# VH-VL binders against q8vl04: the designs that were tried, part 1

Every score and structure here is a prediction.

Target 1, 152 residues: q8vl04
Amino acid sequence: MKKQERQRYIKRLLSSNEIERQEDFVKLLRAEDIDVTQATISRDIKDMQLVKVPSATGGYHYSMPVQKQMDTEKKLKRTLKDAYVSYATQDKFVLIKVLPGNGPALATLIEAMHYDEIFGTLGDDAHVLIICKSLAMTLELQQKIQRLLSDH
Unless a header shows other numbers, all headers, positions and changes below count from the first letter of the chain; antibody chains are not in Kabat numbers.
F, E and O are the ipSAE of ESMFold2-Fast, ESMFold2 and OpenDDE, as the mean of both directions, binder to target and target to binder. V2 is 0.75 times the mean of E and O plus 0.25 times the DockQ between their complexes.
Where letters were taken out, [cut] stands.

## First folded at step 4 (VH-VL)

Design s4
Fold by OpenDDE, look of step 8:
Structure s4 (fold): chain C 152 residues (1-152), chain A 122 residues (1-122), chain B 107 residues (1-107)
Amino acid sequence: as target 1 above (152 residues)
Amino acid sequence: EVQLVESGGGLVQPGGSLRLSCAASGFTFSSYWMHWLRQVPGKGPVWVSRINSDGSSTYYADSVRGRFTISRDNANNTLFLQMNSLRADDTALYFCARDSYYGSGSYYFDYWGQGTPVTVSS
Amino acid sequence: EIVLTQSPVTLSVSPGERVTLSCRASQSVSSNLAWYQQKLGQGPRLLIYGASTRATDIPARFSGSGSETEFTLTISSLQSEDFAVYYCQQYNNWPLTFGQGTKLEIK
């Protein structure tokens, strides 16, 4: 498995689990038929800049850096709420129109989310062009965009 | 070991209803998108419906939209397909399948059940 | 919809032989193609995704190649357990579609 793909798994594990030890990552990933060593996980933890935060029941668990995870999504949602004009889709392409000056920032935020549906993202002054990996994936991305635009 | 076991199939008259279930085990069910597909004997599978990890998003083939409802119970590791207004052309072996991507959708399927037969006939 | 045409429909082969199965798409599906094996009374088993990547625990004798509209599944040396129906599936466009299948049977 490629490092980037593995790290996406790790990120998703963190969103669904309170993981206390590196060994727990290994166990969880192996349960998903991902062959990894603790050494590899250790490198990933460093690379991903995971932090340990206090647990409600005591002890500590691993978490994504607040600045990169929660803040990014919050910023993305805020940017969309404030700057969004419209979006359209054509095949693998999603074109988001925003108020002038907001395109690059939105593109950066979308890229930072590392959505699996996306091949690439470009932004100009008032537009973000997203290239999805397939036409089928465009549907999934549209739903994500709709969720972000919603108040939930 | 990943296992998917479908149930609920049977014989029903046109216009009738069935509820299919898929019991999942051997993996973190709540972390995977799940799908229903169906297959007529001697033909290739046909995609029917998908549901994302938490059930907040569903999608259906045009042929079943408005008649079928996909849902899931993550607490009990179970996938459902409510089929209403059944027609003769809904007759098939119905499979539940796991989406290959962890926490996302890929629309290729790494694990399938053995299927449950649905027959719609007068 | 994208039509996937598999050939041959049926192939009679002996163990140990090299087998090549074809899947042709009516339009480009890039590399978004999967191969499945289905044995009688069983659900499909994922063999290949992304046109050329073997799924987990799939023997090395299975390989996939191709892009756009022409795809091939190769079994380098057929084993007795490989007699089954093989399907290709595209996940590039809606609706998702499968081929009609190729049946490998014992000669």
Scores: ipSAE 0.390, ipTM 0.740, lowest interface PAE 1.1, mean pLDDT 92
Fold by ESMFold2, look of step 8:
Structure s4 (fold): chain C 152 residues (1-152), chain A 122 residues (1-122), chain B 107 residues (1-107)
Amino acid sequence: as target 1 above (152 residues)
Amino acid sequence: EVQLVESGGGLVQPGGSLRLSCAASGFTFSSYWMHWLRQVPGKGPVWVSRINSDGSSTYYADSVRGRFTISRDNANNTLFLQMNSLRADDTALYFCARDSYYGSGSYYFDYWGQGTPVTVSS
Amino acid sequence: EIVLTQSPVTLSVSPGERVTLSCRASQSVSSNLAWYQQKLGQGPRLLIYGASTRATDIPARFSGSGSETEFTLTISSLQSEDFAVYYCQQYNNWPLTFGQGTKLEIK
């Protein structure tokens, strides 16, 4: 099996199990008819940068790094606040200016939020243009952006 | 442990070319933006270039645009800087650096290599 | 472009002392300022970002403060391994800029 496909299964196992030992990955993958060696799993753990965190029952279990497990809103808030330069609204448009190169990443995160106010989002290197469904929804989105930009 | 190791620096005549490499380990290289910076002794670092996670977007300081090309090989965890038409004021210690943010650009850098020296002199 | 001016250029101090390093920006950079430590033969090490947030695994003796144009890095009880050059960097405006550095020397 390809490394990328195997690592997808490992992520699935982590989402539904507390796994303390590498051999438990092998057992769980075999239950899905995937036969791998412990050496292969050990390399995957390193490649995926898995960490051990304390269990509620004592001991430690494997987990994905916190950054990959952050919800979309936390990623959006961090990206917007760190890359944000300014924004403006006109009619149904919200234009956000960002530090160079950050436009596509911000646009992707905004799309992943699935905001009901948004008709569509376009990004270039240093801008994100958001097209809203109505004037009222533009105002609602502007308030959401301001809350994402606020301290606290 | 995150490691970045630059190589490929050296002495070159004005107008010459040089290719820098940066070997990355200890993190998911393909998920991070990567940067090149340079530093003249006694002065602060100067930002040179960056490349996004999959290599689809690049950006350059005005002083190097058109002469330098940043690229990456995610299969082999390696960052590159092709430097053409080198000038005396390109002389510096060159660093690769990891952008601190996962999947986008924060433009501050949580891990740096030890640098590779480039000298452009006739 | 935003010029960052660090002071003093060189500071001679003994271990155990409290030191304060200054970084002044030619115009507001909000809180988009980072601090780095660089030892001879090494790359910079990120200490502080967002003016006051310590980076991962940075000892609590390092603290940053300030906003807009005036920023400080404080080392509350200087250790022998802290002798190095310290740089500030703004990431508020393009182009990115660093200060010229403050060299912290043993007295």
Scores: ipSAE 0.000, ipTM 0.534, lowest interface PAE 14.4, mean pLDDT 85

## First folded at step 11 (VH-VL)

Design z1
Fold by OpenDDE, look of step 11:
Structure z1 (fold): chain C 152 residues (1-152), chain A 122 residues (1-122), chain B 107 residues (1-107)
Amino acid sequence: as target 1 above (152 residues)
Amino acid sequence: EVQLVESGGGLVQPGGSLRLSCAASGFTFSSYWMHWLRQVPGKGPVWVSRINSDGSSTYYADSVRGRFTISRDNANNTLFLQMNSLRADDTALYFCARDSSTGEGSYYFDYWGQGTPVTVSS
Amino acid sequence: EIVLTQSPVTLSVSPGERVTLSCRASQSVSSNLAWYQQKLGQGPRLLIYGASTLATDIPARFSGSGSETEFTLTISSLQSEDFAVYYCQQYNYWPLTFGQGTKLEIK
């Protein structure tokens, strides 16, 4: 499994579970037939900058870095607003056209958001191509893009 | 036979809250995405919210985001819609509907309930 | 948003007649269009999805056709139980949208 896909999965797990240990990630992923080692998870945790937060029942569990997520989203929104030209959708594909020089940066920011809807992204000088996991996911991603563009 | 039965509707004042329920039967509830839609009499349906199979992902229409919360209890085959900060324009017949696909959403709906009415009025 | 315009708004017909309902999209929705039937006091029932695929347990007298911006629901021979409101719905773009409906009533 690709790193970005795995990290999106980890994000999903975090939204549905209070995960206390790295070993718990491994167990949950393996239960989904995803072969992963604790070393890999450790790297992902660092890369994703997961933090431990207090649990309501005591102890700690892993969580996404809220501030980092907010900062990334803020950057994404700014970049999109500054560089946006147009976007179109076709089936599982979202094609965003941007001003020249902005494609790679926008693609990177989109990837950094770890959206569940996305299978993968490609960026060239003036375009970002997003491949969604399904038509339904394309609609959901479209909603997010529209919100970003609408300053909501 | 697939059945969806909504409940919990009623009259509420602006700013009030309601919790809708949808009891599902006749299918493996936990395998399907579920949706809430609403309909004003004489108008077409309007999509409100969706929840994936295990409840790990939810999405909302712009008009209800931040006010409504969709959830599910797969053990009891029940779908919920918590509605807070209700407004007059939330008045409608509320339907629960099954997404036609398993595992992933398709965003067309193969089974609907009979609806539960929600009226927001001072 | 995609606006779906259905025509006619109301259609008075007799049993046995062939009925054709139209749904026009403000822009292309490919083949991502569904048709529903809604009887008074009931929730909608799925008739067609993917513009032309008949849903499970729907009588063969119902058929859908069209793509992009023009869609048609046809009832080859209207039955007494077919008097209802019919809606089209697109699921190609966010937000999801429904038509305003066509009411079939008895002549």
Scores: ipSAE 0.025, ipTM 0.673, lowest interface PAE 3.2, mean pLDDT 91
Fold by ESMFold2, look of step 12:
Structure z1 (fold): chain C 152 residues (1-152), chain A 122 residues (1-122), chain B 107 residues (1-107)
Amino acid sequence: as target 1 above (152 residues)
Amino acid sequence: EVQLVESGGGLVQPGGSLRLSCAASGFTFSSYWMHWLRQVPGKGPVWVSRINSDGSSTYYADSVRGRFTISRDNANNTLFLQMNSLRADDTALYFCARDSSTGEGSYYFDYWGQGTPVTVSS
Amino acid sequence: EIVLTQSPVTLSVSPGERVTLSCRASQSVSSNLAWYQQKLGQGPRLLIYGASTLATDIPARFSGSGSETEFTLTISSLQSEDFAVYYCQQYNYWPLTFGQGTKLEIK
C-alpha cells in the first residue's frame, strides 16, 4: 500500500476514534485489512505532524494540528457571514445558496473542515451542494452550519 | 419492556438549578442516542438536547445552550440533564426519549418517559 | 424554521368511525415525518415514521400517507383507547419541530 493511501486511512481513523497509542493505529488498520508495522506508523505520525491533545478520560490522544483547523473555521465563518443566502435539504443533500461568485470558495472551506458527516461537496457560481453520508448526518451538518451562522 | 423514568423535577426560583435523571431499562442503553424534550401543557413538544451513545457528542437548543448540560452514565443506564440559570420560560414537563436507531441519530423518538415537571417561579 | 399545522384542532367522533387527521408543513420535509399519540399523564407514543411506516407494536388500524408538505394519519376503525392528542413531527430540517396537536375526543 502506498504511503499517501495509508495516511488517508490514518486520517479517517482519527476522525472517528480517540487513538491514544501508536499500537492502536496498527490494530485499527488491521481491522480494515491493512497490515503495517509500528515503525511505519511512527514515521507516518511524524510525516503527518500529528499532535497529542487532552482526552476526556485524562490522557492524551492523537489529532491533526489544531491551529490549522482554527484558521479554517474562522475563514468559514467569515465567508458564511459575507455570502450566505439560504439552504435547503432533501434526503442526503444540503444545497447552500450564496451570493454569486462565492460557491467555489465556500465549497473549498467546507472540504477543508473535514466534517465526518460529508461524503462530497460540489460548488458552482452561486451554490454549494453537499452530499452527506446519511439522512441523520444531514441534520447534524445543519446543526453545525446554523451554529456557524449564529456566531455574531 | 423498554422503560424510561424521569425524576428530579420540582419548583425552583429564577436563577436556580435542578438536575434531572432518566433511568433506562429493557434495552442496551449504551447503543442508543438519547434526547431531552420539554412540553408546556396544551402545546407540542420542543426539542432540548441530545447525546450520542458513548457521550462524546452533545448538542443543545439555542434557548438552553450554555445553561444546560446533558450527560450519561452507561454503567448505570442513566441519562442526566443539569439545568442551571433557570428562567420562567424553562417551566415545562421534561421528557427523556430514546432515539429510534442504534449507533446514529435518527431524530425521531420511539420511547419516551412519563415526564418530570419543572416549575420556575418566584 | 418549519411550521407544522395540524387540522382539525379538535375532532369529536364515535368509536368505530374512520378518522383522518391532517398535518401540513410550511416547506417540503420530504417523507421525514413522524406521528405520535399522547394520552393524559403519559409521554408521546410513536405511531408512524417516514410518513407511512408503522412503528413496532402499533395496531394495524393506524396508517400514514403523504409526502412533501401534506400528510395524513388515518385510524380505520376508532377504538375507545384511541382518544388522545396526536402530534406530527418533522425531522428534515433543523431545528426539529412538532405540530400543535389534534385532540381526538369522544362524541
Scores: ipSAE 0.567, ipTM 0.834, lowest interface PAE 1.8, mean pLDDT 90

## First folded at step 13 (VH-VL)

Design c2
Fold by OpenDDE, fold request of step 16:
Structure c2 (fold): chain C 152 residues (1-152), chain A 122 residues (1-122), chain B 107 residues (1-107)
Amino acid sequence: as target 1 above (152 residues)
Amino acid sequence: EVQLVESGGGLVQPGGSLRLSCAASGFTFSSYWMHWLRQVPGKGPVWVSRINSDGSSTYYADSVRGRFTISRDNANNTLFLQMNSLRADDTALYFCARDSSTGEGSYYFDYWGQGTPVTVSS
Amino acid sequence: EIVLTQSPVTLSVSPGERVTLSCRASQSVSSYLAWYQQKLGQGPRLLIYGASTLATDIPARFSGSGSETEFTLTISSLQSEDFAVYYCQQYQYWPLTFGQGTKLEIK
């Protein structure tokens, strides 16, 4: 399991569960046939800058850093709007053409969003290639891209 | 036999609300993404909303986002569409449809209901 | 958005005839095209997906062909129960789009 893919899983788990402990991440990921250690999860938590927030029932649970995510999304929107030329799709592949010099930065920002739809992302000087997990995910990623390009 | 039966349609004034239901049978409901589509007479269908198998993820057409809410009750094999702030251009026959893929979506639909009519008029 | 243009709008045919319906996409949708049949007072029924794959329990007289921008639905020998409206749908690009439909009516 690649780090980026694992972290997308972590994000997905956070969206559907109130996770209180690092051990709970390990258990949930293993339930998805993802072999991971608590040490790895600890590193991911730090890397993802997860924060503990109060729970309604008392105690704390892990959450994505809202401000960081907002900042990343804002930067992604701006970068995409400034650099976007076109996109095309084939099967599970989305190819975004951008102005020269913007591919790597855009790819990095997309990765930082940890979208559930994405299997992997690559960027060269003038392109970002996104590999989605399914046909549905490809369509939904298109919708997401379109929203980023729009004033929604 | 796969069956989808919509209900809850009717006449409502602009700004009003309706809640549509879709009763599913003949298949493992909780294994499929479900969709709502609508159709104006003489026109092709238009996709409205989808919900994944366990209800943890939803998507909406731009025209209904913020006004419509899709949900499901897997225990009772029922799909719902809560429609608020209805407008005249929401008038259509509303269909419940099953996504063709098991466990994931493909956004083509192998089974449809008969539809329930929604009319928004003053 | 992808515009799907179906032709003809209406086709008057007799039972036993070979029928060919066209669906043209404004740009390539590869093979991500489905065909539906909708009878009066009923919901659509899936006939073909992936441009050429016959859906479950659909009679063999139905067939789909084409790719990219040009697609065809063929009924080898029209039956009385086949009079209906036929729609194509692409699921390659967002948003999903349907054609305006072709109505098969009795001659």
Scores: ipSAE 0.840, ipTM 0.940, lowest interface PAE 0.5, mean pLDDT 94
Fold by OpenDDE, look of step 13:
Structure c2 (fold): chain C 152 residues (1-152), chain A 122 residues (1-122), chain B 107 residues (1-107)
Amino acid sequence: as target 1 above (152 residues)
Amino acid sequence: EVQLVESGGGLVQPGGSLRLSCAASGFTFSSYWMHWLRQVPGKGPVWVSRINSDGSSTYYADSVRGRFTISRDNANNTLFLQMNSLRADDTALYFCARDSSTGEGSYYFDYWGQGTPVTVSS
Amino acid sequence: EIVLTQSPVTLSVSPGERVTLSCRASQSVSSYLAWYQQKLGQGPRLLIYGASTLATDIPARFSGSGSETEFTLTISSLQSEDFAVYYCQQYQYWPLTFGQGTKLEIK
C-alpha cells in the first residue's frame, strides 16, 4: 500500500475510533489485509504529526494535529457563515452559493480540510462546486456543512 | 437468500445500556455498508447509524452520537449496536438494514431485518 | 429537513384494483426517492429506488414515477399480499427522511 493511501486510512480510523496505542493501528490495518509494521505506523504518526489527547474515560488516544486543523476549521466556519447563501446537491455534486467575492476563499478552506468525502473542489466568484466520491459521501458532506453552519 | 436477523432488544431503565446484534446471511457481508434504523409504531423509520464495509468509518444521527456505537464482525457476519445512556425517546423497533450499494453507500436500503424492540422505561 | 407527505393516509381497496399512492416532497429531491412496503410484523421491503427503478424480485405490478417534488407509486392490480403500509424515502438531502406512510387495507 502506498504511504498516502495508508495515511488516509489512518486518518479515517482516527475519525471513527479512539486509538490508544500504535499497536492498535497495526491490528486494525492488518485486520483489513493491510500489511504494516509498527515501525511504519510510527513513521506515519510522526509524518502526520499525530498527537495524544486525553480520553473522556481516562488515558490518552491519538488525534490529528489539533491546532492547525482547528484554526482552519474556525476560519472555514466563519467564512461559510459570513458568505453563505444556499447549497444544493445533485448526485456527487454539491453547489454552494455564496456572496460575491467569497467563492475562491471558501473553496480553498474546504480543500484545506482534506475531507475524505471530497474528490475535488472548484470555486468561482460566487460559487463553490464540490465533487464528492460517492452519493453517500455527498450526504455526509451535507451533514458536515450543516454542522458548520449551526455551530455544532 | 439475503437474511438479516436482529436480536438483543428488551426493556431497560433510563441511563441503562443495551447491545443489539444483527446476524447476516445470504450475501458477502464484508462488501456492504450496514445501517441501523429505528421505528416508532405508527411512524416511518428513522436512520440511526451506518458503518462502512471494513468498519473503518462510522456515522451517527445527532440524536444518538456519543451514546451509540456501531460495529461489525465480518468474520462472523454480525452487525452490532451498543447503546449507552438510553433515554425514553430511544424506545423503538430497531432494524438492521443493508445499504443497496456494494462497497459504497447510497443510503437507501435493499434488505431489512424483522426488527428487535427496545423499550426504555422507568 | 425535507418533509415527505404521503397521501392518502389510509386507502381501502379491493383485490384487482389499480392503486396510486402519492409522496410529496417539501423541496426537490430530484429522483433520489425510494419506496418501501412494510407488512405487519416485518421489516420494510424495498420496492422502488431512483423514483422509478424496480428493485430486485419485486413484481412488475409495482411501478414508480415522478421527480423533483411529486412522486407516485402505482400497483396496477392489487393482490391480497399487497395490503401493507407503504413509505417513501428521500436520499437527496441530509438528513434522510421518510414519509409518514400510507396504509392499504382491504375494503
Scores: ipSAE 0.848, ipTM 0.938, lowest interface PAE 0.5, mean pLDDT 94
Fold by ESMFold2, look of step 13:
Structure c2 (fold): chain C 152 residues (1-152), chain A 122 residues (1-122), chain B 107 residues (1-107)
Amino acid sequence: as target 1 above (152 residues)
Amino acid sequence: EVQLVESGGGLVQPGGSLRLSCAASGFTFSSYWMHWLRQVPGKGPVWVSRINSDGSSTYYADSVRGRFTISRDNANNTLFLQMNSLRADDTALYFCARDSSTGEGSYYFDYWGQGTPVTVSS
Amino acid sequence: EIVLTQSPVTLSVSPGERVTLSCRASQSVSSYLAWYQQKLGQGPRLLIYGASTLATDIPARFSGSGSETEFTLTISSLQSEDFAVYYCQQYQYWPLTFGQGTKLEIK
């Protein structure tokens, strides 16, 4: 099962259950014929940015963050400022290095910008690979990255 | 033969405006990205701005963004640079240049004009 | 910003000589380097792109080589019309940058 599909199931579980422990995710997913390890769930919790909030009955349970309206560009700027390490470019590729755990979030935000320069974006734990449509568009994407990183 | 001829330069006070023109001939103007570059005597050129083939996309160096506007008239084979809020450090010889690649851009320039001088001085 | 450092700054030579000009990049620009010739009162003329590819209508006496950080422009037998200023330009990293130029003048 793909990570994104699994994470959608986790979100559904949170809407119907108060889940206090990671092993409870494993049990509930296994009951739906989704076989995962606790290590996988731990990574999913980090990737989905789940938080623990107080339960009405005491203790804590996992929840999706309360969503605040933020402009996608402002979220992208914040993510870059918090996690950005460096970038390099070759041919049509721009490779952004980030602090571990930040690649997927950054890749998602870049995709949401719908930059005309970009053919596709892929993130792993500590990198975002951006494939541009041409060498010239790689140069223009670099200026956009530099502007997002700049201060006033 | 490919020809590019700039005009519209001159002497202007700080805060003033100028509009540069570049007349193109000898090629299909509407197929090419076009650029402006500038050069201070004794130094290498500095890239200023570009416009894509149909004028739908523009791009600027940070030093001029918000003050300069590139545009083109494909019916009359003319490139323009509107320069507002001019500063002393905008003083240079301004060139129009053709991007070497059609449709996608390359950011190296196979034909340049002779340049038009711009002097910003009180 | 990628700094391109050209050497020598000025070179005095005679017609017929072989000339080699260098351009060093502060970090790798792969092969995305162009060379231009500029005569007084004229715009630059593209000589070489992609480090080694001759531009249209450029005489075969011009050649380019190098990659990454070290690049050379060679004129195999200097002609009287070759006295000019020569610039390198990289187009891999933003912002685009040019070297400071090498002036080739008659001895």
Scores: ipSAE 0.562, ipTM 0.824, lowest interface PAE 1.7, mean pLDDT 89
Fold by OpenDDE, fold request of step 16:
Structure c2 (fold): chain C 152 residues (1-152), chain A 122 residues (1-122), chain B 107 residues (1-107)
Amino acid sequence: as target 1 above (152 residues)
Amino acid sequence: EVQLVESGGGLVQPGGSLRLSCAASGFTFSSYWMHWLRQVPGKGPVWVSRINSDGSSTYYADSVRGRFTISRDNANNTLFLQMNSLRADDTALYFCARDSSTGEGSYYFDYWGQGTPVTVSS
Amino acid sequence: EIVLTQSPVTLSVSPGERVTLSCRASQSVSSYLAWYQQKLGQGPRLLIYGASTLATDIPARFSGSGSETEFTLTISSLQSEDFAVYYCQQYQYWPLTFGQGTKLEIK
């Protein structure tokens, strides 16, 4: 599994679980047939800049860095609003047309959001191509894009 | 036979709350995404909300986001829609519907209930 | 959003007649189009999905055709139980949208 895909999975796990220890990530991922070591998880935690926050029941659990995520989303929103031209979909593909020079940056920002809907993302000078995991997720990604564009 | 039966509709004042229920039978409830849609008489249906199979993921129409909450009880084969801060434009017949695709959703709906009416009026 | 325009708004027909309903999309929705039947006092019933695939337990007299922006629902021989409102729905672009419906009534 690619690092970015694994990290998206980790993000998803964090959204639905209170994970206290690194070995818990390993167990959860292996339960999903994702082969991973604690060393790999440790690197991902550092790379993703996960933080430990107090739990309501006592102890600590891992969480995404809220401020960093918010900053990335703000940048994404700004870039998208400034550069957006149009988008179209076909099956699981979303093609976003942007003003020249903005494709790579937008693709990078989208990737940094670790959206669960996305299988892969690439960008050229004036396009971002997103491959979603399902038809439903293609629709839901559109919803996210539209929210970003509409200040919602 | 697949059956969906909505309940909980009624008359409520603006700003009020209602909780809709949908009792499902005739299929493995926990295997399907479920949806709420609503319909004003004489118009086509409008999608409102969806919930995935295990309830870990939800989506909402912009018009209801922050006010409505979709949930499910798979042990009792029941879908819910908690509606808060109701407005006049929420008035409609509310349907629960099964997503046609098992497990991953497709956003077209193979089975619908009979609907429960919600009227928001002063 | 994608606007689906159905025509005619109302159609008066007799049992046994061939019926053709139209659904036009404001832009291409490929084949991501479904057709529903809604009888008075009932919820919608799925007839067709993917523009042309017959849903489970739907009579063979129903058929769907078309792609991109022009779609058609055909009833080869209208039965008495077919008098209802018919809706098309696209599920390619967010938000999901339905047509305004075509009402089939008895002549």
Scores: ipSAE 0.846, ipTM 0.941, lowest interface PAE 0.5, mean pLDDT 94

